# Ledger of designs, part 29: VH-VL binders against Arf guanine nucleotide exchange factor SYT1 (SYT1)

Target 1, 216 residues: Arf guanine nucleotide exchange factor SYT1 (SYT1), of Saccharomyces cerevisiae (q06836r405to620)
Amino acid sequence: SRRSSSIVNALSSFVNLRSSSLSSSRQQHLQQQQQLQQKLDVSLEDLPPVPAPEFSDSCKDFLIKLAPYGKFIGIILTEKDDEFKKNCLNYLLTNCFEFKNDPLDIALRKLLMFLELPKETQQIDRLIMAFSFAYYKAQKSYSKKKGIECPWSNADQVYFIAFSLLMLHTDYFNPNNKSKMTKHDFVDLVHNDKYSGGNEIPMAVLTYFYENVTAK
Key: E = the ipSAE of ESMFold2; O = the ipSAE of OpenDDE; V2 = 0.75 times the mean of E and O plus 0.25 times the DockQ between their complexes.

## First folded at step 15 (VH-VL; framework fv_siltartoxatug)

Design c76 (from c63 with heavy chain H53K; at its last look DockQ between E and O 0.50; V2 from the best seeds 0.00; counts 0 for: pae E 3.3 > 2)
Fold by OpenDDE, look of step 15:
Structure c76 (fold): chain C 216 residues (1-216), chain A 122 residues (1-122), chain B 107 residues (1-107)
Amino acid sequence: as target 1 above (216 residues)
Amino acid sequence: QVQLQESGAGLVKPSETLSLTCGVAGGSFSGYYWSWIRQPPGKGLEWIGEIYKSGSTSYNPSLKSRVTISVDTSKSQFSLKLSSVTAADTAVYYCARGHYDYWTGYRPFDSWGQGTLVTVSS
Amino acid sequence: DIQMTQSPSILSASVGDRVTITCRASQSISSWLAWYQQKPGKAPTLVIYKASTLESGVPSRFSGTESGTEFTLTISSLQPDDFATYYCQQYNSWPLTFGQGTKLEIK
């Protein structure tokens, strides 16, 4: 928890992560994005008050109650450091998302196509942390089934890279930012991390992410 | 099996621009990065730069100001231009392919051209 | 730039010998090290990547190890075809850099 907060703080100093979604630059996901974007340009404030969980509610039950909130579910579940909501978020990410063999950038994009990114840094941290764990588990399971080595060492590594990708995206597509992060800057940023295993990610893979995220 | 072949002038005058092309046969550009590497006679290897299918490039800082690498995927080739050449640029120039994949791992230069000697002489 | 230092520069050995070439990086490169074999008048060929993974088609007598910033290429039993110049190369950071090379010659 302390480590994650430090990473968030360090990265937040570089980029304001206030973004609603990752833009799709890949044709393969354009159709899905278009379908999801057609959802109502409403704010959370325009919706009925968010129901409180009942003591008898399972995560599934509560998520059903939250279904009308659609893309705001991520925001709702990360508003507070609540154990039940955290579990519900984990349930959502594990059972309602299919990451399978998706590269991290694609998985992250899928996440943000479905869920709006929170505005508050702490909420973002909670969301991305939960995502990272779910993604890592999925990848590990998939790799095992396929008899291949998992490309990730642990969930913390996934978290760090996912966050870095968010930062990259926000930086690159921020019209107010005249100085854009270069490929080299991005690689250096990741490789300079000695604690989260960023240095273990091949330069070529990071280049791959950079190109995919910055592709118009 | 992928085949790489360098082509271009083997003799270049001082201050002129060295121009080489690498033809790629039997493979795709996707999932690979493409590099130029040179070797002066009797010396070691020096990485010049790389390019991806997207056109993204990285250059050796020692040569950055003089180097341009480009790719033409329609012709299955990528090129090197080195401007303001001197005798120090005399070398065998190699094009090479590196492989990267999200799942299967990362490999450095698994395929090389035969190399072409470029001599800088008046 | 990351400097790669190979040792020895020249290695004389006989067929059947066990030989070891060392490469040291000036800073951490994790496991992103490759070994190449180059014969006279030919392009280098990949032997080992990721410090210890043998390239397809390369004989099993070749092996690689890593310890911190030190890397080794070992040929367990030298064959006539193994006499060549060997280069290490890091691909952790730009610019990619090679060692100076080790010429393996017949004693």
Scores: ipSAE 0.533, ipTM 0.799, lowest interface PAE 1.0, mean pLDDT 89
Fold by ESMFold2, look of step 15:
Formats: C-alpha cells, structure tokens, sequence
Structure c76 (fold): chain C 216 residues (1-216), chain A 122 residues (1-122), chain B 107 residues (1-107)
C-alpha cells in the first residue's frame, strides 16, 4: 500500500544517509568480509532449485516442501509479489512462531533467529509486513482472552515500529557508522510520525524499545 | 508489590543542591521508568524527569539545566539532584514508577512514594 | 509542551450526586491520559489510565471517556470517600504534564 511504501522509503532514506557517511576504505573492507562469508557458508544457490507450488498444494504442503531450505524460507516466500506465497508466509508466522507473550523487540529477534533477513528492500518489506500482521493478530487475540485492551491500533502501526527497530539495530551495531542514532533521535523520529501512528505510542514505550535493542 | 521511599535532607539553603534518594523494594527495574514529581504546598503537580535502568534520562525542559537523575540498580535506588535552589523549589518531592508492559496497555505512575517536604530557606 | 486544562477548579457536590470533571489537551495525546485522586497530605493515587481503563481496586462508580482532545472523569454516585482533589495527566509526550486540579468538596 502507499502507507507501506512511505514507511519503507522514509526508513531507507535514513539508512542510506547513514551509509553514505562510511569511509571508502571501510566500505571496501565490509564488502570483502561479506563476500568471504558468502563463500564460507551455505547459500540458497548451493541448494537444489526451489520447487514450484503444485495446484493441489495447501500452504502446509508447500512449507513441508520448503523445510530443507531452513533459514532461507523467508527469502523464498518473499521473492515476488505472489498471493500463494504470501499466504504460506502468513501461515508459517501464525502457526510456527509464538508471539502472544512477547514485546515487539523480542518477537522480532525470534523471527530473525530462524529466518534470514532478505537483502532486497521489497523482500524485507514483505517479510516485515507479514510478521507485523501475524504479531498484531496474536496480540489482539491474546488481549481479548485476557480481557485487556490491545496495545496496538493496527498492523500498520506494528509494521512501522518493527521496521524502525530493525533499522535502529542495523544502524547502532554497524561498525562503519560513526554517527549512531541516539535515544532522542529515535524517539523523536518515531513519535513525530502521524501517518503510521508512531505518535500514538508513548515516548516512554519507545525508550524501552531503544534500550532493549541497543543493549546488545 | 513495589514500595517506594524518598530520603534526604528536608531543609536546603538557597543556591545549594537539593539531593534526594528513592529506595525501591519488591520490584524489578525492567519494564519501568522511574520519575521524580514535585508539588509546591497548596499547588499542583510538576514532572521533573525520569530515568531508565540503563541510566538514560529525560528531563522537564524548565529544569533541565539544574537537574540530574541517577540510578544504582545494584542498590535498587535512584536519586535526584537539583542545583542552585531558590524558595520556588520548596515542595513535596515524590518518586514514582511508570509502566510500559504492553499487556497492561502502558500505564503511568501506578506507584508513588509517600513524599518528602523539602524547604528552601536560610 | 502539551497543556492540560482542567475544569472546574472547584466542584461542590453532595453524596449521591453524579459529577463530571473535564480535561482538555492542547494537542492530540491519543488515549494516553490518566486521572489521579489526591487526599490532603497523601500521594496521588491512580484512578484511570488510557483515558477509560479503571485501575485495579478502584470502585466501578468511576469512569472515564474521551472525545478528541477532551477527556472526562465521571463519578456516578458520589461517596464520602470521593471528596478529594483530582488531576488529569498526559503521558504521551515529554514533558509529562498535569492539569491544575479539581477540588471536589462537600456542598
């Protein structure tokens, strides 16, 4: 949606500004390390060609076929704007992850513990959007069972915060970034955004997220 | 059940530093923010600032040049220093806990100390 | 800073009355509004948070509503223990700010 594209563009623009502050020598070293890591680890291209879904496949059937691909399942399911693969991703996140008891930062950490983050912006967008929908649904359902009000307005709000936390982590722990985002920068960036409902989350809650994400 | 207790000198001379400590019993610092609030006699409430377990702070801009809040998690306490005090700083000082556990819908000062009067005079 | 304007400043009422105290924020605070009760010589106690959620142990005669930037605290049938000063407080944005208070007095 336009809302999703606006969020991705805003965060990507911030990340790109930070990346452009890297020195040329450090960028070359980082690129070299990434190339060596790819050569020394199993990549998706080292595995058999990904099977196409068959007409009769349920989401579960197809996910079973994808099981040998392990951490790459997220990349596979987000490669293209594909309705069946989107449904399979939603099925995976709803049925194979437990998010109901987790703060958003912990849930995001769990996601990325089991699934490799795609490198392409559109794939990252699809993955985090699907995560945010599954997380919001779990939180809404659990809040209803407990007789309390869900802390989230909608899945788009969850998506904006989740993406903001991802960008914060990437920025904060990038050894080539000399101008790290401060607590006040992060809180102000998120809390001033009325489009995605960041302004509806108290500054104290955003501080809690910042502290937890930057603690490692 | 968390318990908060303010301690410190109740009388401070003008231009000196007001110093208070809040002891925290029966609770964790995780998931909470810890605040100082003051109330001049017969007047309303004013938020001074807050601190997190990490030592990160946020202060009321009206006081920021004079206020320092600190935390010592090993002693389960946090502190207020307000420098260059005047008679206008005479107030009851409260420490309080705010809560951001998403399951309760993010709620504010649900636990307060009993308050301590600090008088600024000669 | 977000200003919280509370009205009335003083409210005289009798036991059994239905009373309403209002609080208006100078800009949007979403639902992040709390109500506190304060008895003389005591710390404030939380009554309502998130505009309308009753704090544990608070009698059901207390309720809160919101409409835009206007918030209300209602006591449906006033009891002797309810005579106190009431403060609203926004906790969406720094600095956290309180209304100036409403003193609820015996008529």
Amino acid sequence: as target 1 above (216 residues)
Amino acid sequence: QVQLQESGAGLVKPSETLSLTCGVAGGSFSGYYWSWIRQPPGKGLEWIGEIYKSGSTSYNPSLKSRVTISVDTSKSQFSLKLSSVTAADTAVYYCARGHYDYWTGYRPFDSWGQGTLVTVSS
Amino acid sequence: DIQMTQSPSILSASVGDRVTITCRASQSISSWLAWYQQKPGKAPTLVIYKASTLESGVPSRFSGTESGTEFTLTISSLQPDDFATYYCQQYNSWPLTFGQGTKLEIK
Scores: ipSAE 0.416, ipTM 0.761, lowest interface PAE 3.3, mean pLDDT 84
ESMFold2 (binder alone), look of step 15: mean pLDDT 91; pTM 0.937

Design c77 (from c63 with heavy chain F29I G31S H53T; at its last look DockQ between E and O 0.70; V2 from the best seeds 0.56)
Fold by ESMFold2, look of step 15:
Structure c77 (fold): chain C 216 residues (1-216), chain A 122 residues (1-122), chain B 107 residues (1-107)
Amino acid sequence: as target 1 above (216 residues)
Amino acid sequence: QVQLQESGAGLVKPSETLSLTCGVAGGSISSYYWSWIRQPPGKGLEWIGEIYTSGSTSYNPSLKSRVTISVDTSKSQFSLKLSSVTAADTAVYYCARGHYDYWTGYRPFDSWGQGTLVTVSS
Amino acid sequence: DIQMTQSPSILSASVGDRVTITCRASQSISSWLAWYQQKPGKAPTLVIYKASTLESGVPSRFSGTESGTEFTLTISSLQPDDFATYYCQQYNSWPLTFGQGTKLEIK
């Protein structure tokens, strides 16, 4: 089985990512927020019914209505292939996250600190696709402003690497999985897939990402 | 001003193990890719393998069954062991530094040791 | 393994000449190619990385280009210090591999 061609299906075999800590300078505030959310320990079905968008709602208007749903906003905005909700998700990722100076592994950790990963593969796909578009745009804009080359060729490359890192994390930290993905497995998965642009990233650089994702 | 220096025995008997150490001075060994590269007298260069500070390694498949590279960050050193040597392993052995930074990119062997000749005698 | 085929093997030239050395990869390596200069009895030194980026302290008469899997090193006006052996090297994929070398010698 070729993991690159079935990444979405392979991800359904791993437990979803839980909220995780980051080694960022915002550590104290984020840790306290995470602990408060854990103390509440509510599920989406325990909350009031999600309001439907009204005809006149902007993305901002609807996101304000979703604010009480906290970490579940990502799940709500990816339930269906809906252009308005896709635009709201893009608005959220562009305006509520700061990705421009972050390596991809750190940016992905930031995303999943605040948003619960959906369980359905199509919802995960929509979330990571939206993240990858927002991330690439921020990185490209930042690199242009600084007069340096953007690390990424395009948003599809970012998507493939982000999805691969997510799959690695869920596989590596699943206590029920005794056959963890090795560095060799991860690097081969990514670097041998020429249609996604993974083969354009040196094997040494993919090792860097593997080490960062699996180190903690 | 990073200085790399190879050390170890210059003469090794066939079937025995070649053992070298690279000392790193004037900089930190952390956050770099450290490689061994060899050059038979009058010939080209062959990459043996690399190690990241974490201990993660990658080896040339042509040598993988015989090679071990290790790092000791507390001593600012990394080492090469090549087992079951033959006359074909006679070469100048270099240690070299590679570097990755997310924004400035991946830079290959920008610093090399002076090299040490290892001769495999019969 | 990605094989790097370098040409010519020996290049004779005079001070002031414009010289080019070619390196071809057996498959795509993107831009992950480096050029090294090596003088007799010395370790190699990095000249160019990522196909066209000049290493710090290297004279601007050195330049690199790429087209598909073909890469060139050019010295626009050869100086006495430039007579050496030059190696290309790909660093996209394991194993990292070098070309056979081009000896640039005085005519």
Scores: ipSAE 0.652, ipTM 0.864, lowest interface PAE 1.4, mean pLDDT 84
Fold by OpenDDE, look of step 15:
Structure c77 (fold): chain C 216 residues (1-216), chain A 122 residues (1-122), chain B 107 residues (1-107)
Amino acid sequence: as target 1 above (216 residues)
Amino acid sequence: QVQLQESGAGLVKPSETLSLTCGVAGGSISSYYWSWIRQPPGKGLEWIGEIYTSGSTSYNPSLKSRVTISVDTSKSQFSLKLSSVTAADTAVYYCARGHYDYWTGYRPFDSWGQGTLVTVSS
Amino acid sequence: DIQMTQSPSILSASVGDRVTITCRASQSISSWLAWYQQKPGKAPTLVIYKASTLESGVPSRFSGTESGTEFTLTISSLQPDDFATYYCQQYNSWPLTFGQGTKLEIK
């Protein structure tokens, strides 16, 4: 969609984010997830060739086959625009992640703790899009169950904010960037996008995200 | 119920620094936005600035160069300093609380101090 | 800065009247608008936030509406205790800004 393209293009110059670069300050809530990630300190190139899906494979079956690849599963499933792999990614995010009670920044952190962020912009886009849908669905279900209003309007809004957070993270922790995005810059960035619903996010919420993402 | 109370000198000389403190009682200072707002006699309200519990600040650009807001969580208070004051800075100064919750949303100034008059005079 | 324009500046009404105060923002502020009531010699008190949500403890005769950049505060049946100055305030963007105020006085 034009929206995704615009965001991707905007981020292409800024996004060099890796899961390892995430701030450790909030890792306490994800200690269990960290233990799983530590088991795979190898390069994808050091692993056997990635198996191709069989015609008879369900998403679950294929994901089982991909289990040895651990943090690289996100990269593998987003390498190409493949409908089956997309479905598998959605299955993974829906059934293997718990986002229902997490603020977006925390959920995103969880995602990136388990899955290494792809290097290619298009892959990042695919991953974050899938994440956004899964997160939104989880949040909507949770809100309904709790009898509260869902803080998000739609998955596109989540996508936009998630990407914005990635941008913020990359900018802030990039040692080559001398001029860091300020809180006000971040708020303005989000609010200026009227098409993705960024303008509907309260300034206080954005401030909350900013502070959490930039916390050392 | 949270109670806010302003304290400080009610009289300040021109070119000096106005200093006020807001004491917070009956509630946690954590996870709130704390603001200073002033009102000149017979006039409307002007937002001066805010501070989050983490220490993150935002100031009105019109006052930014002269304003410093700080928080002391150990004393459950936050403060305002306004330097180089003039007669134009004569006003009732209020401290106020804003509240944010990820799930329930944002409430702006739901709690106010009683206000303290600060007069700038030679 | 976002300018908040209130109208009217002064509103004279009688007990039992339905009154409406309007606030217009110079640009979009979404729904991030609050209304305050201020009595003489007292601090403002929050009446409505998020354009239409009534603050706890505020009488139900108070209501807020939004349409684009226009916001209204309505008192369905004015009570003696309602005579005060009312302010709108946006909290969409820094700096936070208030309307000029509307003095609601007894006719």
Scores: ipSAE 0.379, ipTM 0.758, lowest interface PAE 1.5, mean pLDDT 88
ESMFold2 (binder alone), look of step 15: mean pLDDT 92; pTM 0.945

Design c79 (from c71 with heavy chain D101N; at its last look DockQ between E and O 0.53; V2 from the best seeds 0.00; counts 0 for: pae E 3.8 > 2)
Fold by OpenDDE, look of step 15:
Structure c79 (fold): chain C 216 residues (1-216), chain A 122 residues (1-122), chain B 107 residues (1-107)
Amino acid sequence: as target 1 above (216 residues)
Amino acid sequence: QVQLQESGAGLVKPSETLSLTCGVAGGSFSGYYWSWIRQPPGKGLEWIGEIYHSGSTSYNPSLKSRVTISVDTSKSQFSLKLSSVTAADTAVYYCARGHYNYWVGYRPFDSWGQGTLVTVSS
Amino acid sequence: DIQMTQSPSILSASVGDRVTITCRASQSISSWLAWYQQKPGKAPTLVIYKASTLESGVPSRFSGTESGTEFTLTISSLQPDDFATYYCQQYNSWPLTFGQGTKLEIK
């Protein structure tokens, strides 16, 4: 319920700030991702049918089978609310990505460089949720090893901020949006959160994210 | 250790523009936000505005219409312009540095200039 | 704007005394509060940030606490060098705002 509240709050805040369609923003974000991947402009539909997992498949086995799908793996694993696929996504994010030394914005960028963002909101939610948990785990472990305080309180907080960053990115790079989210708007968006701990993020850190995300 | 130093005219006529520059030595602009703060004689502190190395600015709404802050990274300087000054703008003006780096953590104004008195008088 | 109210405005104390200065925010600022010390004719110096974290080089006799929108700066044993004006400052939201100050003077 907290997760749901986080996304709802983020969306609500965004809607209050923006009248633009989420669909257009997502498309623009996908375009940005495609540019970053420098891969052939192929669609998932151009690839062979996605194999179904076998009962004997481990997450590793299934991911090996999905390897040919490359950037579409995120989409495939989030298409349905499937527990096995969820576990596979978590396995992928934990074992194939390195987030321990990355600020959240950089980690998110890395994620999206290798995985195409799904088009459906529910899929995006699943992906970002899984990412947030993996990132938080990595950060917590790293902080512990270094004897420093973890800058994040929990995975929900990471989720909220990650989602907010995604929204910021899609808004800022959407050519159809004449009025872009300002730094102040972004800070207010995050600080108005009462449930996910957005208000606990320093304004300066949010400014840092804003500057990095909007940097050309 | 970073050093900040204010420079500019100490006397400005009413309706003219106050212009100050802060020189930064012994540090980088990246990872910090740079602020102007003033203090009228015998009074408290008022935040004027801030600038980042990217050029992004935030101003106190009370002064927004009259304030411009700019940065010259090549010279390791940032500046303040306050237009249409009145006697109420007489104050010691400070430049200060704050942190916004993700890894180092956040600190508010850990470094200050010595301050420069600007008097508005005919 | 977030208003920061300090109390007292003037505090008279003796060397060795335990003193406490209070700052109240008009709304929630989480832990994003700093304390500064200012001596006459000098720029302010950072003493405490994030409500309770001591700035490097500041004596351990200084401490900060928070409770809701109320913040305190405490000097456990006042030293001659501690007589100054102290300011609280929030950095939760723009514009950044300071308290009116507390002058700590020798009794």
Scores: ipSAE 0.187, ipTM 0.701, lowest interface PAE 2.1, mean pLDDT 87
Fold by ESMFold2, look of step 15:
Structure c79 (fold): chain C 216 residues (1-216), chain A 122 residues (1-122), chain B 107 residues (1-107)
Amino acid sequence: as target 1 above (216 residues)
Amino acid sequence: QVQLQESGAGLVKPSETLSLTCGVAGGSFSGYYWSWIRQPPGKGLEWIGEIYHSGSTSYNPSLKSRVTISVDTSKSQFSLKLSSVTAADTAVYYCARGHYNYWVGYRPFDSWGQGTLVTVSS
Amino acid sequence: DIQMTQSPSILSASVGDRVTITCRASQSISSWLAWYQQKPGKAPTLVIYKASTLESGVPSRFSGTESGTEFTLTISSLQPDDFATYYCQQYNSWPLTFGQGTKLEIK
């Protein structure tokens, strides 16, 4: 349906193998605003207790309360299956990020530059699903305004490809991995998936993603 | 406007290696996919393979054991070598450009060279 | 390999006729189907891509449709310049494959 069971299981196996050394891409030269942003080496537990939402809070009201938590906002909003926090996450991704002009790999990189990836699989799932929905809506709207066909069939397809890119990155840059996933392995794995629509993406486009994700 | 031009020997002896070069002028070489396609006289078109500026290749399985495609991005050229040729390899050989254009569509062979006939004869 | 089967192999028609050429893929290729026109002694030229989108400069009398794995090229009012050989080609999966061609001739 919306998600492939195989992708959730595959991501779980790579969570402990994620490489932190490539959070910043060589392709992000223009976005050197990273140098203007202070990134403190703090843990979420080092900050004041996260406030609970008040009955009258809008999503915007609550996000303003979360502003001091910076990169941890994604972890906070995905901590549990909470409809209000899900709505706040959707609001954040729709109003504070701009994805319309970005290939998926660049948009995903932008997301993770500003939000820390959770460690728990269920939280990663909620974050990437929300991202995929926001990204798809932005792409669909932009394509309509330009009078062109949207390259994506639906948000579940975006979700499947986004998770596949995370898995590829983790696998390729894991120093303990003796056998890296090759272009042909990645392309075949994704292109053979009929249920999540990976088969609808041309092999040449999947090669583009592989080359960009594995580039130093 | 990109221009593709095939060059190489038009006559090749059986069992030897067919060698062609495609020069790319009038546009960016990087960021595109570059292909070789052939057409035996009076027959249809057959995709031989393609190469990306990174050097990554994909080949037609029917020819893979005999085909090497390479790229020299500094010269804006890519080449074809087909080993152990026979009369069945006599064809017009085309080089062509494919492009992934996320926003205006994906056009596989929107620019072709003029083609060069290669005859395999003793 | 994904086989592309064109029909008919030869099509005889007169100027002004509506002409239809069919191409069938042996398995799903989504919308990743192109049509090419080739005149004698010339390289093929792109007519249609993504099943139904006209390449820049192609006359509006050309159109493409798809239904499942069946694809159709239509010329609504045949002109003298349209007599040529037409090839379909899938570009979803390696190897990229062409149909056998349809020669469109003067009746």
Scores: ipSAE 0.340, ipTM 0.725, lowest interface PAE 3.8, mean pLDDT 82
ESMFold2 (binder alone), look of step 15: mean pLDDT 91; pTM 0.936

